VHH binders against UDP-N-acetylglucosamine transferase subunit ALG13 (ALG13). Designs and how they scored, part 5

Target 1, 122 residues: UDP-N-acetylglucosamine transferase subunit ALG13 (ALG13), of Homo sapiens (Human) (q9np73r231to352)
Amino acid sequence: LFRKLTAKDASCLFRAISEQLFCSQVHHLEIRKACVSYMRENQQTFESYVEGSFEKYLERLGDPKESAGQLEIRALSLIYNRDFILYRFPGKPPTYVTDNGYEDKILLCYSSSGHYDSVYSK

## First folded at step 22 (VHH)

Design o2 (from t6 with T56P)
Fold by OpenDDE, look of step 23:
Structure o2 (fold): chain B 122 residues (1-122), chain A 127 residues (1-127)
Amino acid sequence: as target 1 above (122 residues)
Amino acid sequence: QVQLVESGGGLVQPGGSLRLSCAASGFRFSYPYEWAMGWFRQAPGQGLEAVAAISPSGGSTYYADSVKGRFTISRDNSKNTLYLQMNSLRAEDTAVYYCAAVEWYSGDLYPSHYDYWGQGTLVTVSS
């Protein structure tokens, strides 16, 4: 396994996912938009996990300067039919974040108080 | 913003019991969110040491050898609260007890693996 560094900004999650899906970080905005749209279309699934106004939550999520996290990862798993595996610490087993039964996997590294990087197998 | 607030500390006699609570805010304990929680302590003049940790689901718990059989870590996800039941307290249990949280991890007894920390609550065991 090796870690491919992602730009350190609020879009790091979407950049890392873009890297995993397309071998490029350039699609992070598209992925963010897809995430927002999907969550909106499936409000009944996600609304209960959000505090306050769901629409306001999505409005915030649509801003490239806003960070995303656990809920979005679960949404993105469903969007792209990929299960997420997150590595936290060297030598420690990863966390199987989603278990939707998808064959394809997205491997991420989570570190530095909220930063996501892409992980590749050798 | 993530915040952890400990409570329940105080003075207790050896052999006594005490229950600590940690109220978490800024994140949810419940599914689908994944947060492991832990208790750590620092005695006067000593370094930070692990006490106990619990996985997001609560299915796995970890204890320092020094507290096994005496302390019990638990969580109430509906209340977003972490607990530490301390029984058969000893003088050497005297310390400031800290609540800690780590995201996307099952938990362990390594302080460096935890992302967020509370301000701590003092537990004094003395006759």
Scores: ipSAE 0.817, ipTM 0.911, lowest interface PAE 0.6, mean pLDDT 95
Fold by ESMFold2, fold request of step 24:
Structure o2 (fold): chain B 122 residues (1-122), chain A 127 residues (1-127)
Amino acid sequence: as target 1 above (122 residues)
Amino acid sequence: QVQLVESGGGLVQPGGSLRLSCAASGFRFSYPYEWAMGWFRQAPGQGLEAVAAISPSGGSTYYADSVKGRFTISRDNSKNTLYLQMNSLRAEDTAVYYCAAVEWYSGDLYPSHYDYWGQGTLVTVSS
């Protein structure tokens, strides 16, 4: 398992995705905004997975200082037509997070403390 | 924040049964969330030992040899609760039992892989 490091901040998921989509981490804010917009436009798909107010959840998600996670990955798969594969431990099988049938994949790894990096498999 | 709270420990005679519960808060067990769960124990004077683990969906379970056939791990994802049914208890099962969780993994019996831990519940098997 080989990884490209991201900045250790709350935007690390979106930075890792930006790296895989555009070979640069700089687009993480635009990707976050796209995620929020998509989920708002498709509320019926996502609302049942959110505890409490869906709009307050989206307001939190729109703040660059707030972390993102599993639900956002599923939205981003649909936005960018990529299926996500996530690695946790070296030499162990990954999690196939989405199976939407896309040819292209995004490979991430997750460490404890909520940090995501972009990865390239062995 | 993520919290795990065990309950159901106590005193039981050899050959008896006990059911442990672990209530989770700060995250959801249900799809689309990927959380594997496990039970680990520490007997007096010993290190931490794996007991059982269960995948996010509940489709895969893992057991230490010492408990296989006697203990059953299960989860109710709608109630955000993990269980350990302990049957045919023996004195050697006396320990503090810990609930543990790991994100983005199918689970296994390696305690170093688990990110979050409960405070433990004491099980004493004695006549």
Scores: ipSAE 0.210, ipTM 0.601, lowest interface PAE 4.2, mean pLDDT 86
Fold by ESMFold2, fold request of step 24:
Structure o2 (fold): chain B 122 residues (1-122), chain A 127 residues (1-127)
Amino acid sequence: as target 1 above (122 residues)
Amino acid sequence: QVQLVESGGGLVQPGGSLRLSCAASGFRFSYPYEWAMGWFRQAPGQGLEAVAAISPSGGSTYYADSVKGRFTISRDNSKNTLYLQMNSLRAEDTAVYYCAAVEWYSGDLYPSHYDYWGQGTLVTVSS
């Protein structure tokens, strides 16, 4: 497997996903906005997983200076009809983060620094 | 900010029992979050030794050979708390015990795989 490096910033998750979906990191703001909008419209699905105010959580998530993580990945799987597979360590099995039955996958790796990169095979 | 705080250490006679707790904040243990947890220890003058690890759901547990059958790792995801029940304690169990967490992994006994660490709680086993 080969990793494609993303810009190291708070948007790295959305950049990695943009790379997998569109072969370019440039759509990360659009993907972030879609994530926020989807979670807001589907509040009943996500609200119980958020500590404190759900609307405040979404307002922070909409800020490109804020990092995103595990809950956002689950929302993005539903938005883009892709199941996520996440690699952590060489030679160890990955995490099959979602199992929504989608044929297409998004492959990511996660580093100890909290950074997400795109993964592909060649 | 992820924080792990251990408690429950103290002085115990050989053959006694203690239960350690690790309270987590800055993340949640329960679904949809994938956090494996572990206990590691360091005896005076020694290196770091693995004790036990537990998968995000609690469905898989791992133990160092030195503690199998005596220690039980568990987690209460609703309370964001990790536990270590230590029975039949021996002098060799004297150490500072550390709670550790790793994101996006099922857990194992390799300390280098863990991202976040507590400050430790001292367990002393002596007569």
Scores: ipSAE 0.214, ipTM 0.605, lowest interface PAE 4.0, mean pLDDT 86
Fold by OpenDDE, fold request of step 24:
Structure o2 (fold): chain B 122 residues (1-122), chain A 127 residues (1-127)
Amino acid sequence: as target 1 above (122 residues)
Amino acid sequence: QVQLVESGGGLVQPGGSLRLSCAASGFRFSYPYEWAMGWFRQAPGQGLEAVAAISPSGGSTYYADSVKGRFTISRDNSKNTLYLQMNSLRAEDTAVYYCAAVEWYSGDLYPSHYDYWGQGTLVTVSS
């Protein structure tokens, strides 16, 4: 396994996913927008998983200065037809976050600071 | 925004029982979210040690050898609350008990694997 680092900012999740999808981290804004749009279009699915105003949640999510997390990963799995595998600690098995039956996988590393990096298999 | 608040600590006699609660806010316990939870404690003059841990679904629990058979960890995902039922309490159980949380992980008894911690609640077992 190889860990490819992303910038340590609120867009790290989308950067890491961009890396996995396109071998480049430059598409993080487009991926964030796609995530917001998809969740909005599928409000009936995601609204129940959000506390408070769903629209306010999406408004926050649309801000590149705001961090994304578990719900967005699940949405992005559906958007890009890929299941997510997250590594947390060295020597420990990864967590298979989504199980949508997709052949393609996205491998990420999640650190204690809430930071996401991309992981490549050999 | 993530916050863990312990409650239920106090003074109890040896052999007594106590139930600790940990109210979580800023994140959700329920599906589709995944958070492993744990209880840890620090006795006077000693280091932090694991007490119990529970997987996101609650299907798996882990206990320190010193508390097996006496303590029970559980969670109510609908209430976003973690519990620790402590029975047959002993003097050596005296400690500050901390609630802890970690996401994207099934949970274990290693304090370093948990990212969020409560302020702690004091449990004193004394005759």
Scores: ipSAE 0.830, ipTM 0.916, lowest interface PAE 0.6, mean pLDDT 96
Fold by OpenDDE, last read:
Structure o2 (fold): chain B 122 residues (1-122), chain A 127 residues (1-127)
Amino acid sequence: as target 1 above (122 residues)
Amino acid sequence: QVQLVESGGGLVQPGGSLRLSCAASGFRFSYPYEWAMGWFRQAPGQGLEAVAAISPSGGSTYYADSVKGRFTISRDNSKNTLYLQMNSLRAEDTAVYYCAAVEWYSGDLYPSHYDYWGQGTLVTVSS
């Protein structure tokens, strides 16, 4: 396994996912928009996991300067039919974040302070 | 925005009991969110020591050998609160107790694996 570094900004999750899906980080905005749209279309599923106004949450999520996290990962799993595997510490087993039964996987590395990188298998 | 606030510390006699609480804010304990939690302590003049840890679901718990059978870690996801029930307290349990949290991890007894920490609450066990 090796880590491919992602730009250290609020879009790091979407950049890392872009890398995994397309071998390029340039699609992060598109992926963010897809995530927002999907969550909106499936409000009955996601709104109970959000505090306060769901629509305001989505408006915030649509801003490239806003960070995303656990809820978005779950949504993106469903959007792209991929299950997420997340590495936290070297030499430690990863966490299988989603278990939707998808054959294809997205491998991420999560660092302290909320940063996501892409992980590739050798 | 993540914040952990410990409470419940105080002075207690040997053999006594205390229950510590850790109120978490800025993140959610309940499904679908994944957060492992832990208790750590630092006695006067000593280093940080692991006490107990609990997995996101609460299905797995871990204890330092020094507290096994006496301490119980638990979590109430509906209240976003972590607890440490301490029974049969000993003088050597005297320390500042810290709660800690880590995202996307099952939890363990390594303090370096936890990213968020409370301010601590003092527990003094003395006659």
Scores: ipSAE 0.833, ipTM 0.917, lowest interface PAE 0.6, mean pLDDT 96
Fold by OpenDDE, fold request of step 24:
Structure o2 (fold): chain B 122 residues (1-122), chain A 127 residues (1-127)
Amino acid sequence: as target 1 above (122 residues)
Amino acid sequence: QVQLVESGGGLVQPGGSLRLSCAASGFRFSYPYEWAMGWFRQAPGQGLEAVAAISPSGGSTYYADSVKGRFTISRDNSKNTLYLQMNSLRAEDTAVYYCAAVEWYSGDLYPSHYDYWGQGTLVTVSS
């Protein structure tokens, strides 16, 4: 396993996912948009997991300056038919974040108060 | 924005009981969110020591040998609150007790693995 670094900004999750999907981090904006659109279309699923206004939540999520996290990972799993595996600490087993039964996987590492990087298997 | 606030500390006699609470805000305990939680303590003149930890689901708990059989860690996801029930308290349990949280992890007894910490609550066991 090796770690592919992403920029340390609010779009790191989407950059890391872009890396995993396309071997390039340049698609982070479109992935973010896809996430927002999917969550909006599936409001009945996601609304209960958000505090306050769901629409305001999505408006914020649409801003590249806003961080994304656990809820978006679950949405993105469904969007791209991939299950997420997250590495948290060296030498420790990863967490299977989603279990939707998808054969394809997205491997990420999470560190330092909300930063996501991509992980590749050798 | 994430905040942990401990409460319930105080003075208690040896053999007594005390229940600590940790109110979490800025994140949710309940599904689909996953946060492991832990209790740590620092006695006067000593380093930070692990006390107990609990997995996101609550299905797994971990205890330091020194508190096994006496302390119980639990969580109420509906209240976004972590608890530590302390029974059969001893003088050596005297310490500031801290609540801690970590994201995307099942939890363990290593302080360095936790990202967020409370201000602590003092527990004094003395006759």
Scores: ipSAE 0.827, ipTM 0.915, lowest interface PAE 0.6, mean pLDDT 96
Fold by OpenDDE, look of step 22:
Structure o2 (fold): chain B 122 residues (1-122), chain A 127 residues (1-127)
Amino acid sequence: as target 1 above (122 residues)
Amino acid sequence: QVQLVESGGGLVQPGGSLRLSCAASGFRFSYPYEWAMGWFRQAPGQGLEAVAAISPSGGSTYYADSVKGRFTISRDNSKNTLYLQMNSLRAEDTAVYYCAAVEWYSGDLYPSHYDYWGQGTLVTVSS
């Protein structure tokens, strides 16, 4: 396994996922939009996990300057039919974040600074 | 904006019991969110020591050898609160107790693995 660095900004999650899906970070905005749209269309699934107004939450999520996290990973798993595996610490087992039964996997590394990077197998 | 606030510390005689609480805000304990929690302590003149840890689901718990059988870590996800039941307290349990949280991890007894920390609550065991 090796870590491929992602640009350090608020879009790092979507950039890392873009890298995993398309071998490029350039699709991060598209993926963010897809995430927002999917969550809006499936409000009954996600609204209970959000504090306050769900629509306001989605409005913020639509801003490329806003960070995304755990809830979005759940949504993105369903959007792209990929299960997420997250590495936190070197030498430690990763966390299988989603278990939707998808054959394809997205491998990410999460740092304490709140940053996501892409992980590849050799 | 994650915040951890410990409470329940105080003075207790050897053999006594205390229950510590850690109120978490800025994140949610409940599914689908993944947060492992832990208790750590620092005695006067000593380094930070792991006490106990609990996995996001609560299905796994970890204890330092020094507290096994006496301390119990638990969590109430509906209240977003972590607990530490301390029984059969000893003088060597005197310390500032810290609550800690780590994202995307099952938890362990390594302080360096935890992302967020509370301000601590003092527990003094003395006759």
Scores: ipSAE 0.813, ipTM 0.908, lowest interface PAE 0.6, mean pLDDT 95

Design o4 (from t6 with S57H)
Fold by OpenDDE, fold request of step 24:
Structure o4 (fold): chain B 122 residues (1-122), chain A 127 residues (1-127)
Amino acid sequence: as target 1 above (122 residues)
Amino acid sequence: QVQLVESGGGLVQPGGSLRLSCAASGFRFSYPYEWAMGWFRQAPGQGLEAVAAISTHGGSTYYADSVKGRFTISRDNSKNTLYLQMNSLRAEDTAVYYCAAVEWYSGDLYPSHYDYWGQGTLVTVSS
């Protein structure tokens, strides 16, 4: 395994996912928009997991300066038909974040600073 | 922004009971979110030691041998609050108790694995 670094900004999750999907981090804005759109279209699935106004939550999520996290990962799993595996600590087994039965996987690394990187298997 | 605020500390006699609370904000630790939360303590002149931990996703609990059978870690998802019920308190339980949290982890009793910490609440067990 090795880590492919992403820029340390609020779009790091989407950059890391872009890397896994397209072997390029340049599609992070497109992926963010897709995530917002999907969550809006499937409000009944996600609304109960959001504190406060769901629409305000999505409005914030649409801002490239805002960080994304656990809920978006679950949405993106459904969008791209990929299950997420997340590495948290060196030497510790990863967490299978989603279990939707998808053959294709997205491998991420999460740092204590709230940063996401892409992970490739050798 | 993630915040943890402990409360409930105070003076108690040996054999007494006390319940600590940790109010969490800036995140939700209820399903489907993946978090682990824990209690740690530091006695006067001693190092930081683990007390108990809980996986907010699965509910698995971990306890230090020194508190097993006397302390109970629990959570109220509706209040986004972590608790530590302390029974049969002893003088050696005197310490500042800290609430801690870690994202994307099932939890353990290692302080270095936790990223967010509260300010602590003092528990003094004395006659």
Scores: ipSAE 0.815, ipTM 0.912, lowest interface PAE 0.6, mean pLDDT 95
Fold by ESMFold2, fold request of step 24:
Structure o4 (fold): chain B 122 residues (1-122), chain A 127 residues (1-127)
Amino acid sequence: as target 1 above (122 residues)
Amino acid sequence: QVQLVESGGGLVQPGGSLRLSCAASGFRFSYPYEWAMGWFRQAPGQGLEAVAAISTHGGSTYYADSVKGRFTISRDNSKNTLYLQMNSLRAEDTAVYYCAAVEWYSGDLYPSHYDYWGQGTLVTVSS
């Protein structure tokens, strides 16, 4: 497996996903907007997992300076019809984050700094 | 942001029991979040030793051979609390016990894999 580095910023999750979907990090803002729109349209699915106001959560998520994480990954699996696999440590099994039955996968790794990068196999 | 606070340590006689608690804040234990938890200990003058670990969903538990059958790790996701039930305590169980957490991993007995650590609670087993 090979790690493709993303820019070290709050949008790194969306950049890693953009890299896997489109071979470029540049679409991270569009992917972020899609995530926010999907969660808003599917509020009943996500609201109970959010502390406090769901509307304020989505406003913060829409800001490119705000980080995204585990809940957003689950939304993005449904948006792009791809299941997520996430690696932490060399030689250790990954986390199969979603199991929605999609044939295509998005492979990520996560570091202790809270950063996501894209992963691929040749 | 993430904080782990242990409690429940104290003095107990050999053969006795204690229950340790670890209160977590800054993240939620419940689905859909992926956080594994563990207990580690350091006896006086010794290095850090694994005690037990439990996966995010609670379906997998891991124990050091020295505590298997005597200690039980559990988690209450609704209370964001990790527990260690310690039965049949022995003098060699005397140590500072640490709670630890790791994100995006199913857990194991390697302390270097854990991201967040509590400050510890002292357990003394003595007659």
Scores: ipSAE 0.227, ipTM 0.615, lowest interface PAE 4.0, mean pLDDT 86
Fold by OpenDDE, look of step 22:
Structure o4 (fold): chain B 122 residues (1-122), chain A 127 residues (1-127)
Amino acid sequence: as target 1 above (122 residues)
Amino acid sequence: QVQLVESGGGLVQPGGSLRLSCAASGFRFSYPYEWAMGWFRQAPGQGLEAVAAISTHGGSTYYADSVKGRFTISRDNSKNTLYLQMNSLRAEDTAVYYCAAVEWYSGDLYPSHYDYWGQGTLVTVSS
């Protein structure tokens, strides 16, 4: 396994996922939009996990300057039919974040700074 | 804006009991969120020591050998609060107790794996 660095900004999650899906970070905005749209269309699935107004939450999520996290990962798993595996510490087992039964996997690394990077197998 | 605030510390006699609380804000314990929470302590003149840890998902618990059978870590998801029930307290349990949290991890007893920390609450066990 090796870590491929992602640009350090609020879109790092979507950039890392873009890298995993398309071997490029350039699709991060499209992925963010897809995430927002999917969550809006499936409000009953996600709204209980959000504090306050769900629509306001989605409005903020649509801003490329806003960070995304755990809830979006679960949404994106369903959008792209990929299960997420997240590495947290070197030498420690990763966390299988989603278990939707998808054969294809997205591998990410999360750092203490709140940053996501892409992980590849050798 | 993750924040952890401990409470419940105080003076207690040997053999006594205390329950510490850690009110968490800025994140949620409940499914589907993946977090681990832990209690750590630092006695006077000593280093930081792990006490107990719990996964917010699944409820797996970990205890230091020194507190097994006496301390119980638990959580109330509805209150987003972590607890440490301390029974049969000993003088060597005297320390500042810290609440800690880590995202995307099942938890363990290594302080370096936790990113968020409270201010601590003092527990003094003395006759």
Scores: ipSAE 0.797, ipTM 0.905, lowest interface PAE 0.6, mean pLDDT 95
Fold by OpenDDE, fold request of step 24:
Structure o4 (fold): chain B 122 residues (1-122), chain A 127 residues (1-127)
Amino acid sequence: as target 1 above (122 residues)
Amino acid sequence: QVQLVESGGGLVQPGGSLRLSCAASGFRFSYPYEWAMGWFRQAPGQGLEAVAAISTHGGSTYYADSVKGRFTISRDNSKNTLYLQMNSLRAEDTAVYYCAAVEWYSGDLYPSHYDYWGQGTLVTVSS
């Protein structure tokens, strides 16, 4: 396994996912928009997990300057039919974040600074 | 914006009981969110040691050998609060107890794996 670095900005999650899906980080904005749209269309699934206004949450999520995290990962799993595996510490087993039964996987690593990178197998 | 605030510490006699609380804010540690939380302690003149840890998913718990059977870690999701029930307290349990949290991890008893820490609450066990 090796870590492929993503740009260190608020879009790092979407960049890392873009890398995993398309072997390029360039699609992060499209993935963000897809995530927002999906969550809006499936409000009943996600709104109970959000504090305050769900629409305001989505409004913020649509801003490329805003970070994304756990809920978005769950949404994106459903959007792209991929289950997420997250590495947190070197030498430790990863966490199987989603278990939707998808054969295809997205491998990410998360740092203490709140940054997401892509992970590839050697 | 993640904050952990411990409370419930105090003076107690050997054999007594005490319950510590850790109020978490700035994040939710209940499903579907993935967090691990733990209690650590530092006795006078000693280093930081693990006490107990709990995972969001599955509710798995971990305990240091020194507290197994006496301490219980639990959580109230509705209050976003972590607890440590301490029974059969001993003098060697005297320490500052810290609440800690880590995102995207199932938890363990290694303090280096936790990123967020409270200010601590003092527990003194003495006759």
Scores: ipSAE 0.822, ipTM 0.915, lowest interface PAE 0.6, mean pLDDT 95
Fold by ESMFold2, fold request of step 24:
Structure o4 (fold): chain B 122 residues (1-122), chain A 127 residues (1-127)
Amino acid sequence: as target 1 above (122 residues)
Amino acid sequence: QVQLVESGGGLVQPGGSLRLSCAASGFRFSYPYEWAMGWFRQAPGQGLEAVAAISTHGGSTYYADSVKGRFTISRDNSKNTLYLQMNSLRAEDTAVYYCAAVEWYSGDLYPSHYDYWGQGTLVTVSS
């Protein structure tokens, strides 16, 4: 396995996903918008995991300066029909974040600096 | 901002019991979030030693051999709080106890794997 570095900003999760889906980080804003729209249209699925106002949560998520994380990964699995696998430490088992039964996977790694990068093998 | 605040330390006699708490803020313990937690300690003049760790959902626990059978790690996800129940305390358990957290990992007894740390609570076991 080897990783593709993403730009180190608050959109790094969406950049890593854009890289895996489209071989380019440039679509990160559209992926973020899709995530917000999906969660809004499927409020019943996500609202119980959000503290406080769900609409305020989505409003913040739509801001490119706001980071995204674990709940967004679960939404993105459903949007793009891919299961997520996340690596943290060399030689340690990854986290199988979703198990929705999808054939295709998105592989990410997460660093102690709070950053997501794309992972793939040749 | 992730913050961990320990409490519950104090003076206790050998053979006694004490429960430590770690209040977490800036992240949530509840499913579907993946955060493992741990307790580590440092005796005066010594290095950092692992005590116990627990997975985000409580399915897996890990204990240092020196505390196995005497200490119990647990978490209350509704209160966003980690606990360490310490029974049958010994003088060798005297230390500053630190709460620690790691994102996207099942947890283990290696301090270098933990991302966030509290400032500690002192436990003194003495007659």
Scores: ipSAE 0.219, ipTM 0.598, lowest interface PAE 4.1, mean pLDDT 85
Fold by ESMFold2, fold request of step 24:
Structure o4 (fold): chain B 122 residues (1-122), chain A 127 residues (1-127)
Amino acid sequence: as target 1 above (122 residues)
Amino acid sequence: QVQLVESGGGLVQPGGSLRLSCAASGFRFSYPYEWAMGWFRQAPGQGLEAVAAISTHGGSTYYADSVKGRFTISRDNSKNTLYLQMNSLRAEDTAVYYCAAVEWYSGDLYPSHYDYWGQGTLVTVSS
């Protein structure tokens, strides 16, 4: 498997997804907005997983300077009909983050600094 | 954001028992979050050694050979708390005990795989 570098900022998750969906990292703001809108429209699905105010959580998530993570990945799987597989360490099995039965996959890797990059196979 | 705070350390006699707790904040242990947890220790003047680890959903546990049969790791996901029950304590168990967490992984006994660490709690086993 091969890693494709993502710009190192708070939008790195959305940049990695933009790269796999659209062959470009530039759509990360649109993907972030879609994620926030989807979670807001599906509040009953997500709010029990959030500590405190769900609306304040979404306000934070909508800020491009704020990081995104595990809950957002689950929402994005549903938005784009792709299952996520995440790699952490060489030689260790990946995490199958979602298993919604989608044909297409998004492959990511994650570093200890909270950074996500795209992963590709040959 | 993520913080781990250990407690429950203290002085105990050989053969005694002690229960350590690790309170987590900045994330939740329960589904849908993928976090594995572990306990590591460092005796004075020595490097870190693994003690125990527990998988994201609590289905798998791992123990160093030196503690097997004496220590039990567990987690209460509703309370965001990790535990280490330490029985049959020995002088060589004296160490600072650290709680650690790893994101996006099922856990193991390799300290370098863990992302977040607590400040530690001292356990002294002496007569």
Scores: ipSAE 0.254, ipTM 0.631, lowest interface PAE 3.5, mean pLDDT 86

